# Ledger of designs, part 30: VH-VL binders against Inositol oxygenase (Miox)

Target 1, 258 residues: Inositol oxygenase (Miox), of Mus musculus (Mouse) (q9qxn5)
Amino acid sequence: FRNYTSGPLLDRVFTTYKLMHTHQTVDFVSRKRIQYGSFSYKKMTIMEAVGMLDDLVDESDPDVDFPNSFHAFQTAEGIRKAHPDKDWFHLVGLLHDLGKIMALWGEPQWAVVGDTFPVGCRPQASVVFCDSTFQDNPDLQDPRYSTELGMYQPHCGLENVLMSWGHDEYLYQMMKFNKFSLPSEAFYMIRFHSFYPWHTGGDYRQLCSQQDLDMLPWVQEFNKFDLYTKCPDLPDVESLRPYYQGLIDKYCPGTLSW
Key: E = the ipSAE of ESMFold2; O = the ipSAE of OpenDDE; V2 = 0.75 times the mean of E and O plus 0.25 times the DockQ between their complexes.

## First folded at step 12 (VH-VL; framework fv_rocatinlimab)

Design p6 (from u1 with heavy chain V34M; at its last look DockQ between E and O 0.86; V2 from the best seeds 0.82)
Fold by ESMFold2, look of step 12:
Structure p6 (fold): chain C 258 residues (1-258), chain A 123 residues (1-123), chain B 107 residues (1-107)
Amino acid sequence: as target 1 above (258 residues)
Amino acid sequence: QITLKESGPTLVKPKQTLTLTCTFSGFSLSTYGMGVGWIRQPPGKALEWLAVIFWDDDKLYSPSLKSRLTITKDTSKNQVVLTMTNMDPVDTATYYCARRDSGDYEGWYFDLWGQGTLVTVSS
Amino acid sequence: EIVLTQSPGTLSLSPGERATLSCRASESVDYSYLAWYQQKPGQAPRLLIYGASSRATGIPDRFSGSGSGTDFTLTISRLEPEDFAVYYCQQYGNSLTFGGGTKVEIK
């Protein structure tokens, strides 16, 4: 499980998850999807968005305390070394956290960062701090949402599950809106990479379709590089920029709607 | 026994500010998940949503009109107020207030509507 | 944003006939979050269908909705005189947008 018990940043991490598990409800998530669904907040390129992350430190991460922009290149380079023939997968590493820009637009970090979970059903045991953070979530008092399946049918597929709102879903939807020419595995990995209770904890399999089972190895492979790059080694970004600009030009060129 | 009713001016000159009030009964905007919004319809044309205000005072605005709109509520009076600045003849429309169904928290459709009020913008 | 295109623009039919109205989205509507409204002249819209296929309270079973992804259909199995109106679709998957309407009129 991802239940953190020590570390210099533990109080910040616990507070972020307590707020997340209190306030992420079916009503809240549905509202955020409408709020951000028109992608009308900013016009900018991918590299401009990466640069904006220079000012962001992820308050849900107990392992590092440095700007998230370097994490994008760390993840991308880890994937590039392991999968040299899959240039689209290198780009997934660069892109995957860009939805965190919502925190720079005034969104609280508990609505942007951290592990995700399904709203509309009972949280399962591997959700981080599950035993100590959900008691004030009003959905647990609603019989529609408080059972194992809640509002969902068995094996309905994760595409039909309303996940807690954050950078995963925002970025997935932004990529669809801007018509990125990446393979479907890329979209799927970005959409679910923070769903640790599922891809790492083994929970929520009762909601999964066969497509989700087929995609799980991709998400788990991506997760190796997301975890691997949590070390404080910072990449030489300027030497890497030309390569990743070439990938951006190939798959998601120009000024995009955010 | 749930009702919504729009009130306000029916004639506005260009560049003026429109203020519309929705008065409702049979439900409370303090109820968890509840929202009241505004939708307009130019004569013979499609519906266009404008804004929604929620039980917790959160607000959403149509992106194309956001700079011109303000929505507020007075829960004790069962009222929601829309203000729209810099009116133009193209804004001539019937303006409706409508309830977001509080029983379906995943749904963003309007289950009950007021009768509407026609606002004409003419010099 | 998702653009909803309704077809046909006008559907001329007689009472008792079946009406089939189309709503096509410019991209997939997540969770099939699509609603249908009926509007008669001088009246407010009336909610018919939500979630693509669920009838709102008090809506007769001659109204049915279907579809997913980008293609959605409203079917009126046997038109009654009171069913001649304009019909709008609305998506709520990732913003709020309405279609342009289909007018169902007496042939």
Scores: ipSAE 0.731, ipTM 0.878, lowest interface PAE 1.5, mean pLDDT 90
Fold by OpenDDE, look of step 12:
Structure p6 (fold): chain C 258 residues (1-258), chain A 123 residues (1-123), chain B 107 residues (1-107)
Amino acid sequence: as target 1 above (258 residues)
Amino acid sequence: QITLKESGPTLVKPKQTLTLTCTFSGFSLSTYGMGVGWIRQPPGKALEWLAVIFWDDDKLYSPSLKSRLTITKDTSKNQVVLTMTNMDPVDTATYYCARRDSGDYEGWYFDLWGQGTLVTVSS
Amino acid sequence: EIVLTQSPGTLSLSPGERATLSCRASESVDYSYLAWYQQKPGQAPRLLIYGASSRATGIPDRFSGSGSGTDFTLTISRLEPEDFAVYYCQQYGNSLTFGGGTKVEIK
């Protein structure tokens, strides 16, 4: 989980989460899947998308004072150092926040940022601000969605669970649509790296399949780098571009559909 | 009990704007989860989704036709209006309005349809 | 976007026979978000199945849907004279698209 400092920044963050936890419903998520599912908003390369990150402000992240593209490279380099034998994992580091480009297309922050959770069931206690932000969520007034399991069957698998809409789910779907040649672990990391209640809080296990549990360590491994690479020591991005362009060319080359 | 009916011109000239109205009864677009969409079908061809408008005034359009489409609603009149600009003979089709109910887990299927109106684009 | 391919294009059968219609997606349809419609000549489509396997209200039990991922099937266990029509599948997992249709005609 993220640490927030009290004051105006906390108020801003809380407001974002209040909106998120009010408007993220089964219906909303379904609409976003239709809206973005054809990936017809833009044609561009991965590196072009990385460049676009610098135009973004993440209102839910109190710790970052530098461009998002730097965080992407920091994360990637951290992974590269720890896992030199897994070049696909390095690329996951670079990619993981690219879904935030939705904000540039007018999507509100509460529909872009992280701290994701399953919709269609009762939010569990480890969801940030859970006790103070879900009161106005219409799904919680629906008997179909207000129980622990909600619309889901026990241990149905996270692949069958509707996650709150954000950069995680968008990029995951984008990767599928564009046929990225990454391993399944990469897709799990991208889709669930912001699902803190699960990989850190230990919640939502009633929804998990054995496959989910098997993949959990990978998501946790990625999370180490996502959280701890956000430092003032900025990478020499220009010197790193050739290496990561090589990875892009290997796993997700060319002009892609966004 | 529930009905939808399309109305508007049946003949449009090329480059003109088509305006269709869907008048419905038996349900309300003030109900959570409710939506009304437009689907067209050229003669002898398959169905094509155009647009949907929801109870909260959110709107979604077909990606390929988005720039030409506008959908609006008047909840008090139980009407939904679709406008399509720069009509071309290729746009000749039967145009349907249909209800998107929240149904089972807010699915994007259309459970009730109007009879459709044939719109011919010709000079 | 997801392309739905229906097969066969035309299915010629006699009343009382079993009809099996296929809808294949170019990629996996998430959550089995797939619907089936029936359309008779000069009429609007009628919803038959949603969620891949749930019958819409008023739909006879001889209609059934099955499948997941990329392969979906509509089955008419015993064709009635009124069942000869065109059938369309529609996915709503990612974006919204229709298949090209299968015509069930009398042999």
Scores: ipSAE 0.889, ipTM 0.943, lowest interface PAE 0.6, mean pLDDT 94
ESMFold2 (binder alone), look of step 12: mean pLDDT 91; pTM 0.928

## First folded at step 14 (VH-VL; framework fv_rocatinlimab)

Design q1 (from p3 with heavy chain D101N S102P; at its last look DockQ between E and O 0.94; V2 from the best seeds 0.87)
Fold by ESMFold2, look of step 14:
Parts: sequence; structure tokens; C-alpha cells
Structure q1 (fold): chain C 258 residues (1-258), chain A 123 residues (1-123), chain B 107 residues (1-107)
Amino acid sequence: as target 1 above (258 residues)
Amino acid sequence: QITLKESGPTLVKPKQTLTLTCTFSGFSLSTYGVGVSWIRQPPGKALEWLAVIFWDDDKLYSPSLKSRLTITKDTSKNQVVLTMTNMDPVDTATYYCARRNPGDYEGWYFDLWGQGTLVTVSS
Amino acid sequence: EIVLTQSPGTLSLSPGERATLSCRASESVDYSYLAWYQQKPGQAPRLLIYGASSRATGIPDRFSGSGSGTDFTLTISRLEPEDFAVYYCQQYGNSLTFGGGTKVEIK
């Protein structure tokens, strides 16, 4: 399970997850979907958004304390080396964390970063800090939301599950709104890449459809490249920029609505 | 018995600020999940959502009108107030306050409505 | 933003007949988050259906909703005299938008 017991930033990480697991409720998530569903906060290109991540360090990460903009290129280059024939997959690496820009717009990091989980049902054991962080979540006192399935039908499909609000769902919806021409696997990987209790922990299978089972290997493959290290070799962004600008021009060109 | 009622001016001149008050009874805006919204309907046209305020004082606004709208509440008086600046004749409409369904936290449908107040914007 | 197109604009029927009202969305409505309202002249809307198919409290069982994705339907199985009104759909998937309405009038 992902229950961190040590690391250079543990107190910050635990606090982020305690706030997340206290405040992410069915009501909260439904409000965030409406709040961000019109993509009217800013007009900018993908590269401008990547540059904005220079101002962001992910407070849910126990091991790394450097700007997320470098992580975007690290992930993209790792995928490019392993999958040179799938240029769209390289771009997924660059894009996957861009929803974290919400933290720069005043959203608390517990509503932006970190592992996701379904609201509206009981959290399962592999949710990080599950045993010590959900005690104050009001949904767990509601019989509609406190059982294993909660408000969901068995095998309803993850597309019908209300996930905790954060950068995964924001970016997925932004990509739909702006009509990115990426394959459906790309949209799916971005939407669920932070759902560690499912794709790594093996939990929440009772909510999955066959489509989710078919897509799981893609999310797991992406996860291999989404690793942070304590002392990484950071990429030479300026030498990489022309290649990734070419991919942006192909799949998600121009000024986009955020 | 639960009721909502709109009050405020029925005639406003262009460029003026409109202030509308929703007074309700039979429920509290301090109750978890409760939200009160403003929705308008121009004569003969569809409904348009404007803004909502929640029990925890969180607020959301229609993106196209956000710069002109302010919503506030006074929980002790069971009131919600909408202010809309720079009124124009196209803003002529019946203005409703409505309760967001409090028993379905995923839902954004309105189970109780005030009677509405017609606001005409003309010089 | 999701545009809801209702058809027909006007539906002329007699009491006792079945009414079928259509609401088409420009994009898929997430989770089938779609509501239906009835509105009579000079009155506020009345909630009929939420979640595409769930009947609101106190609504007669002759009102039913169905559909998913982009296509939604309100059915009134046997029109009563009090059912002649304008009907609006509303989506709440990722924003709040309303359809233009269908007027159900007496033939």
C-alpha cells in the first residue's frame, strides 16, 4: 500500500491527505465539476501551461521537492525512449499533470494533487493513510455513501464513478472541451493516472466495467514513467522544445480554453 | 412548509444596479448541502442560471455574467441577496430564487422555486 | 457549453393521448444528469424528473423520463387537462443549461 512512513517531506504529505480525505465529499466534487466545467479561467497554449508549473511543487509527493514543469519533460522523455513509435504517448507524458495549474488559481493542493479515490462509497484499504485520515469526512456517516458500493451499482464502470476532484478529472474535461485529437487511451490514462488504489493497489474492482479492465494495462504502463526521484537528472528542456511543440501542433494546437 | 419569495424593484434604468432579495422559510441555509440559486427567464425565452450560494458561504457564478454579479446571504434572516451591475434592456426577465436539491448532493436541480419577480430595464 | 435542443417546439394533443417530448444535447451529458420541469403561464417551473429517469416527490406516475448520452425523452402516458404547459429540460453534467422548451397545447 502507499502509506508513507518516512521521507524528507512526510509532514506536508500527511497534512495534504488528511485535508483531502476530510473535505472531498460528493457535495464538494459536484460543486467543483460545475465550477470548472466551462473552462473560462484563462486562454493559453500547452507550452505556456507547462511553464506555469515552474511555480508549483506537488505537496503530496514525499520524495521530491522541485517544480512540476521538469516532471512533465522527464515523464515524456521516459515514454519516448520506451515507446518511440507512439508519439501521442510521448505527449501524454508532457500533458498529464497540467491540471495542477488549478493550485496557482487559489485551489488548495488537497483539491488538486495526490492520489484520487471515489467519493460516494467507503474508501478501500489501499487508499493512502486510509486508516487515519477519513474520520472527519461527513459522507462516511451517511448510509447512502458508507457501504462498499455506496451510491454505485456493481461494475457500473469508472466513467460513472464520481472521483475525488483534482488535476486528473480537470485535465480530462479540458481535453474534451478543447477537442484534442488524441486516442481514447490517452484520455483514459490522464483521467485515472492518480487512481493508485485501483491501478496499483488492486482495489475498487467491484466498480469496474470490462472497458476499465481493458484499459488498466495502459494506465499501469503510464505509471512506470510517472515516477519521482530524490535526485533526478533533469532534462534539457530547450533542446526538447521543438519536438514537443511539433506534437502539440499535431494533437492540441494553438491557444486553448482553461 | 417551505417557501421562497423574491423582492426588489420591478423597474430599473439602463446602467443601474439591480438588488434582489430572496426571503425563505421552512429550511436553513446553515444545513449541510443546502444552496440557494438565482435563475432568470426573459419573456418568452428559456431559463438562465445566474449564481448560487451554499451553506458554507461558497459561491458560484455564471461565467458569462460573473463580472456583474454578487451573491450574499444572511443566514439569521433567511435571506439571499443578488446584486447585478450595469443593467441593460436585454436583462429584462423574471428573476427566480430556487433551492438546490439538498437531499441529493450530486444533483444540481431545483426542487423549490419562488414565485418570481419581473424586472423591466428601460429608460 | 452544452446546448439543449428540444423538439417539437409545439405538441398539439387531446386529453388522454400520450405525449413524447425530446431533448437533444450538443455533447454527451455526463452521468445522465438531466432534469425536466413543467411551467404554466405566470408560474414558476415545477421539477418533474431528475437524473434522466427519477421522478421528483409528488409527481404523478404518468410522467416518466428516459435517455442517456445526447438523447433524452419525457413521456406523459395519458395527458390530463392540467398537463397542458411548457416543458423544459436542464442538464447539470458539467454546467447548468436549459432547453428552449416544448409547449404542449390542447388540440
Scores: ipSAE 0.768, ipTM 0.896, lowest interface PAE 1.2, mean pLDDT 90
Fold by OpenDDE, look of step 14:
Structure q1 (fold): chain C 258 residues (1-258), chain A 123 residues (1-123), chain B 107 residues (1-107)
Amino acid sequence: as target 1 above (258 residues)
Amino acid sequence: QITLKESGPTLVKPKQTLTLTCTFSGFSLSTYGVGVSWIRQPPGKALEWLAVIFWDDDKLYSPSLKSRLTITKDTSKNQVVLTMTNMDPVDTATYYCARRNPGDYEGWYFDLWGQGTLVTVSS
Amino acid sequence: EIVLTQSPGTLSLSPGERATLSCRASESVDYSYLAWYQQKPGQAPRLLIYGASSRATGIPDRFSGSGSGTDFTLTISRLEPEDFAVYYCQQYGNSLTFGGGTKVEIK
């Protein structure tokens, strides 16, 4: 999984990341926060949002080329099997990619999918395609944003860091806005599950607070399921709907603001 | 010296469309990071952000008023135009154009303002 | 949207006195993205503070901003005659919203 060196989808993936690493800037992220921060685009339930993912293929994924709705249930069921005692964690599996609905609203995929990284500082080495995709990023021409720490203070905490805009940050903000009754671990998983340079690459520790480090194992635990459940073997989604609807009703019920 | 100035009708009838023009000098809307916003203030009330247009022609609108607002720019003339449809007496306000600080890309505060123009909606 | 509540509505003080203005947000303002403006009658707002605590260019040091999360404060250490005006806070963490304003009037 996450093969960025070979495969039939490599060119598509690279193109997506090239655009991402060119256009994800402090200014861009700030605008997206304002654009989506009121969550006035749509009113819908979680299950409706899950259904919308049927129409979405993640162009940044080098491993699979199928609708993300399948992946949502696969991830959730993987978590359910491994952690039967944590039903909120099952729901995190279902939810984690729902932010990708922005792509269906016309947002380009490089602003929605893919690995995330902090803007406002120099990209670190573990960022995918780091050596070949950031040359045209205007922030790297700004001395404020081109150093290791950039605009940030040492160990300021990831909560004080501007992440590249995408489904992770969007959904995280959406969950806060709609006051999901999930634990803090769930919010961390959602916000940073695509932050591979951090949870897998071991980078950006200079930005992390102790809280971030404490939460890191949770994000890593989630990542196991996010990666290894991507297979054509799809469970009977229709049979699973009642269970996950129950979880939705428990933690994020009703019509929500998107 | 940087200046912004609003121009347009000061009286609009209900259901009519308001068109305001912001003419500015001392900066360019082709400069990276530059945005020009419209903000209104009913008499004796608080400020309300309406819309913004950026150097790259990206546009954002107040969610509550989006359906009624259109913002455009003419970079060569240093002008930004706001149109607001279906005007109502409740839309009576001083309308300001303001610049987003181009030097702070994470900032959405307004460092320079026009004098504002009072628009009254009345039959 | 984030609602900003400013208090007090009116603050009556004399020149030379310290003014403390409060801006409370209905939810946490991300990254302390909060600005303060001064507005005099018949004039446009003037930017005083951005990023909760950074003074805008040309703003006297008697103006200071502080706070994070949901609680923000504008302080005028010693009021000058020209400081009697209405002050607005504005957040830009989620969308853009303004407070209702605090009027600082001469006692």
Scores: ipSAE 0.917, ipTM 0.962, lowest interface PAE 0.5, mean pLDDT 95
ESMFold2 (binder alone), look of step 14: mean pLDDT 90; pTM 0.904

Design q2 (from p3 with heavy chain D101S S102P; at its last look DockQ between E and O 0.91; V2 from the best seeds 0.87)
Fold by OpenDDE, look of step 14:
Structure q2 (fold): chain C 258 residues (1-258), chain A 123 residues (1-123), chain B 107 residues (1-107)
Amino acid sequence: as target 1 above (258 residues)
Amino acid sequence: QITLKESGPTLVKPKQTLTLTCTFSGFSLSTYGVGVSWIRQPPGKALEWLAVIFWDDDKLYSPSLKSRLTITKDTSKNQVVLTMTNMDPVDTATYYCARRSPGDYEGWYFDLWGQGTLVTVSS
Amino acid sequence: EIVLTQSPGTLSLSPGERATLSCRASESVDYSYLAWYQQKPGQAPRLLIYGASSRATGIPDRFSGSGSGTDFTLTISRLEPEDFAVYYCQQYGNSLTFGGGTKVEIK
């Protein structure tokens, strides 16, 4: 999985990341935070949001070309099997990509999907396509944002770092806004599951607090399921709905603000 | 010298559309990061952000008033125009145009303001 | 949206005294994205502080901002006659909202 060197989808993936790494700037992220921060776009339930993912294909994914709704259930069931005692973790599996609904509202894919990275500092080497995609990013021409630390202080904590805008940050903020009753680990998983340079590449440790390091294993644990559950075997979604609806009702019930 | 100045009608009837123009000098709306916002303040009350337009023609609106607001720009004239439909007496306020801080791209604070124009909505 | 509550509503002080103004947010303001403005009668607001603690250009050092999370403070170390005005806080961590203002009046 995550083959960025070959495959029929590579050109599409590269194009998406080129746009992402060009346009994801401090200014852009700042705008998106304000644009979506009031969560006034739609009122809907989690299950309704899951249903919306049926119409979405992630153009940044080099491995699969099917609707993300299936991936949501696949991920959740993988977690459920491995961690039967943590029902909140099952729900995290279902939720983690729901932020991709922004694409259905007109956001370009490069502003929604794909790996995330800190803006306001120099991209580190483990960022996918790092050597060939950041040339036109205006922030890298700004001395404030072009050093290793950029606008940040050493070990300031990821909570004080501006991440590239996408489904991770959006959903994280959405969960906070709607006051999901999930544990802090769930919020970390949601916010940083696409931050591969950090949890897989070992980069950006200079920005991390001890709390971030403490949470890192959880994000890594989640990543196992996010990557390896992407198989052609589609789950019987209809049979699974009652169970996950129960979890939704427990941790994030009712009509929510999106 | 950087200046902003609001112009438009000072009296609007209920259900009519308000059109305000912000004319500015000393900076350009073609400059990266530049945004011009509209903010209003009812007499004796707090400030309320309405809308912003950026150099790249991106626009954001207050969620509560989005359906009533339209913001446009004419870069060559250094003008930003706000239209607000279906005006009501409750919309009576001093309307300001203000510049978003130009060099702080994470900032959404306003470093320069027009003098404001009082718009009264009355039959 | 984040609601900013400023206190006190009115602060009566004499020139030379220290003024402490509070701005409390209904939820944590991300990245301490908070600004303070001064507004005198018949005038537009003037930016004083941004990023919770950074003084805007030309603002005297008697003005200082502090705080994070939900609690922010504007301090005027020694009030000058021209400092009697209404002060507003504004957050830009989640949407854009302003506080109700604190009036600093002469005692």
Scores: ipSAE 0.920, ipTM 0.964, lowest interface PAE 0.5, mean pLDDT 95
Fold by ESMFold2, look of step 14:
Structure q2 (fold): chain C 258 residues (1-258), chain A 123 residues (1-123), chain B 107 residues (1-107)
Amino acid sequence: as target 1 above (258 residues)
Amino acid sequence: QITLKESGPTLVKPKQTLTLTCTFSGFSLSTYGVGVSWIRQPPGKALEWLAVIFWDDDKLYSPSLKSRLTITKDTSKNQVVLTMTNMDPVDTATYYCARRSPGDYEGWYFDLWGQGTLVTVSS
Amino acid sequence: EIVLTQSPGTLSLSPGERATLSCRASESVDYSYLAWYQQKPGQAPRLLIYGASSRATGIPDRFSGSGSGTDFTLTISRLEPEDFAVYYCQQYGNSLTFGGGTKVEIK
């Protein structure tokens, strides 16, 4: 389970998850989906968005205190070395955290970063700090949302589950809106890469369809590279830029709607 | 008995600011999950959502009209106010206030509507 | 924004006949978040259906909704005189948009 007990930034991490688990509700998620569903905040390229992450440090991470822009290239290069034949997969590494730009637009970090979980049903044991952070969430007082399945039918498929709002779902929807020409595995990995209770903790299987089971190995493979890049060895970004610009031109060219 | 009623001017000149008030009874905007929206309908055309304000004072606006709209509330008076700047003849429409589906937190449909007020924009 | 296209534009039928109204979305409507409204001349819309298939309180059983993804249907199993009106669909999947309407009129 991802229950942190030490680390130089533990107080910040716990506070972020306490706020997340208090305020992420069915009502909150439904409002964020409408708020961000028209992609009318900014026009910019992928590389401009990567550059904006220079100003962002992920407050849900207890071990890392450096800008997320370098994490994007670290993850991408890790994938490139292990899967040199899948250039779209290299690009997934570059893209996967770009939804974190919402934190630079005034969204609180608890609505942007960190592990995700389903709203509308009881949180399961592998949700980080599950036993100490949900006491003030109003959904848990609602019998529609406080059972194991909550508002969901068994095996309805994760595409039919309302995930807590954050960078995963924002970026997935942004990629659909801008019609990225990536394979379906790329969209799926980005949408669910922060769903650690599921892909790592083994929870929420009662909500999964066969499609989710088929996709799980891809999400787990991506997760190896996301975790691999937690060390502070930073790549030479300027030397890498031409390669990744070529992938951007192939799959998601030009000025995009955010 | 739950009611909503729109009030305000019925004739506005181009470039002026429209202010509409929704006065309601039978429910409270302080109740968790409650929201009140403004929706307009130009003559003979489809409905268009404009804005919503929630019990916690959060607000959402139609992206195409956001720069022209302000929504506020006075919970003690059971009122929601819409202000729309720089009116143009194309803004001629019936303006409705409507309650967002109470108690259905995933839903964004409107279960009760005011009777509407026609606002004509002409010189 | 998701564009909702309703068809037919006008449906001319007699009382007692079955009406089938179509709403087609330009993109898949997430979670089947689609509502139907009835509007009579000079009146505000009245909610009929939400979530594609759930009847609102007080709506007669002759109104039913179905569909998912991009294709949605409102069915009135046996038209009554008070059912001749304009019908609008509305999606709330990732934004709030309304269709252009279908007028159901007396043949």
Scores: ipSAE 0.788, ipTM 0.902, lowest interface PAE 1.1, mean pLDDT 91
ESMFold2 (binder alone), look of step 14: mean pLDDT 90; pTM 0.915

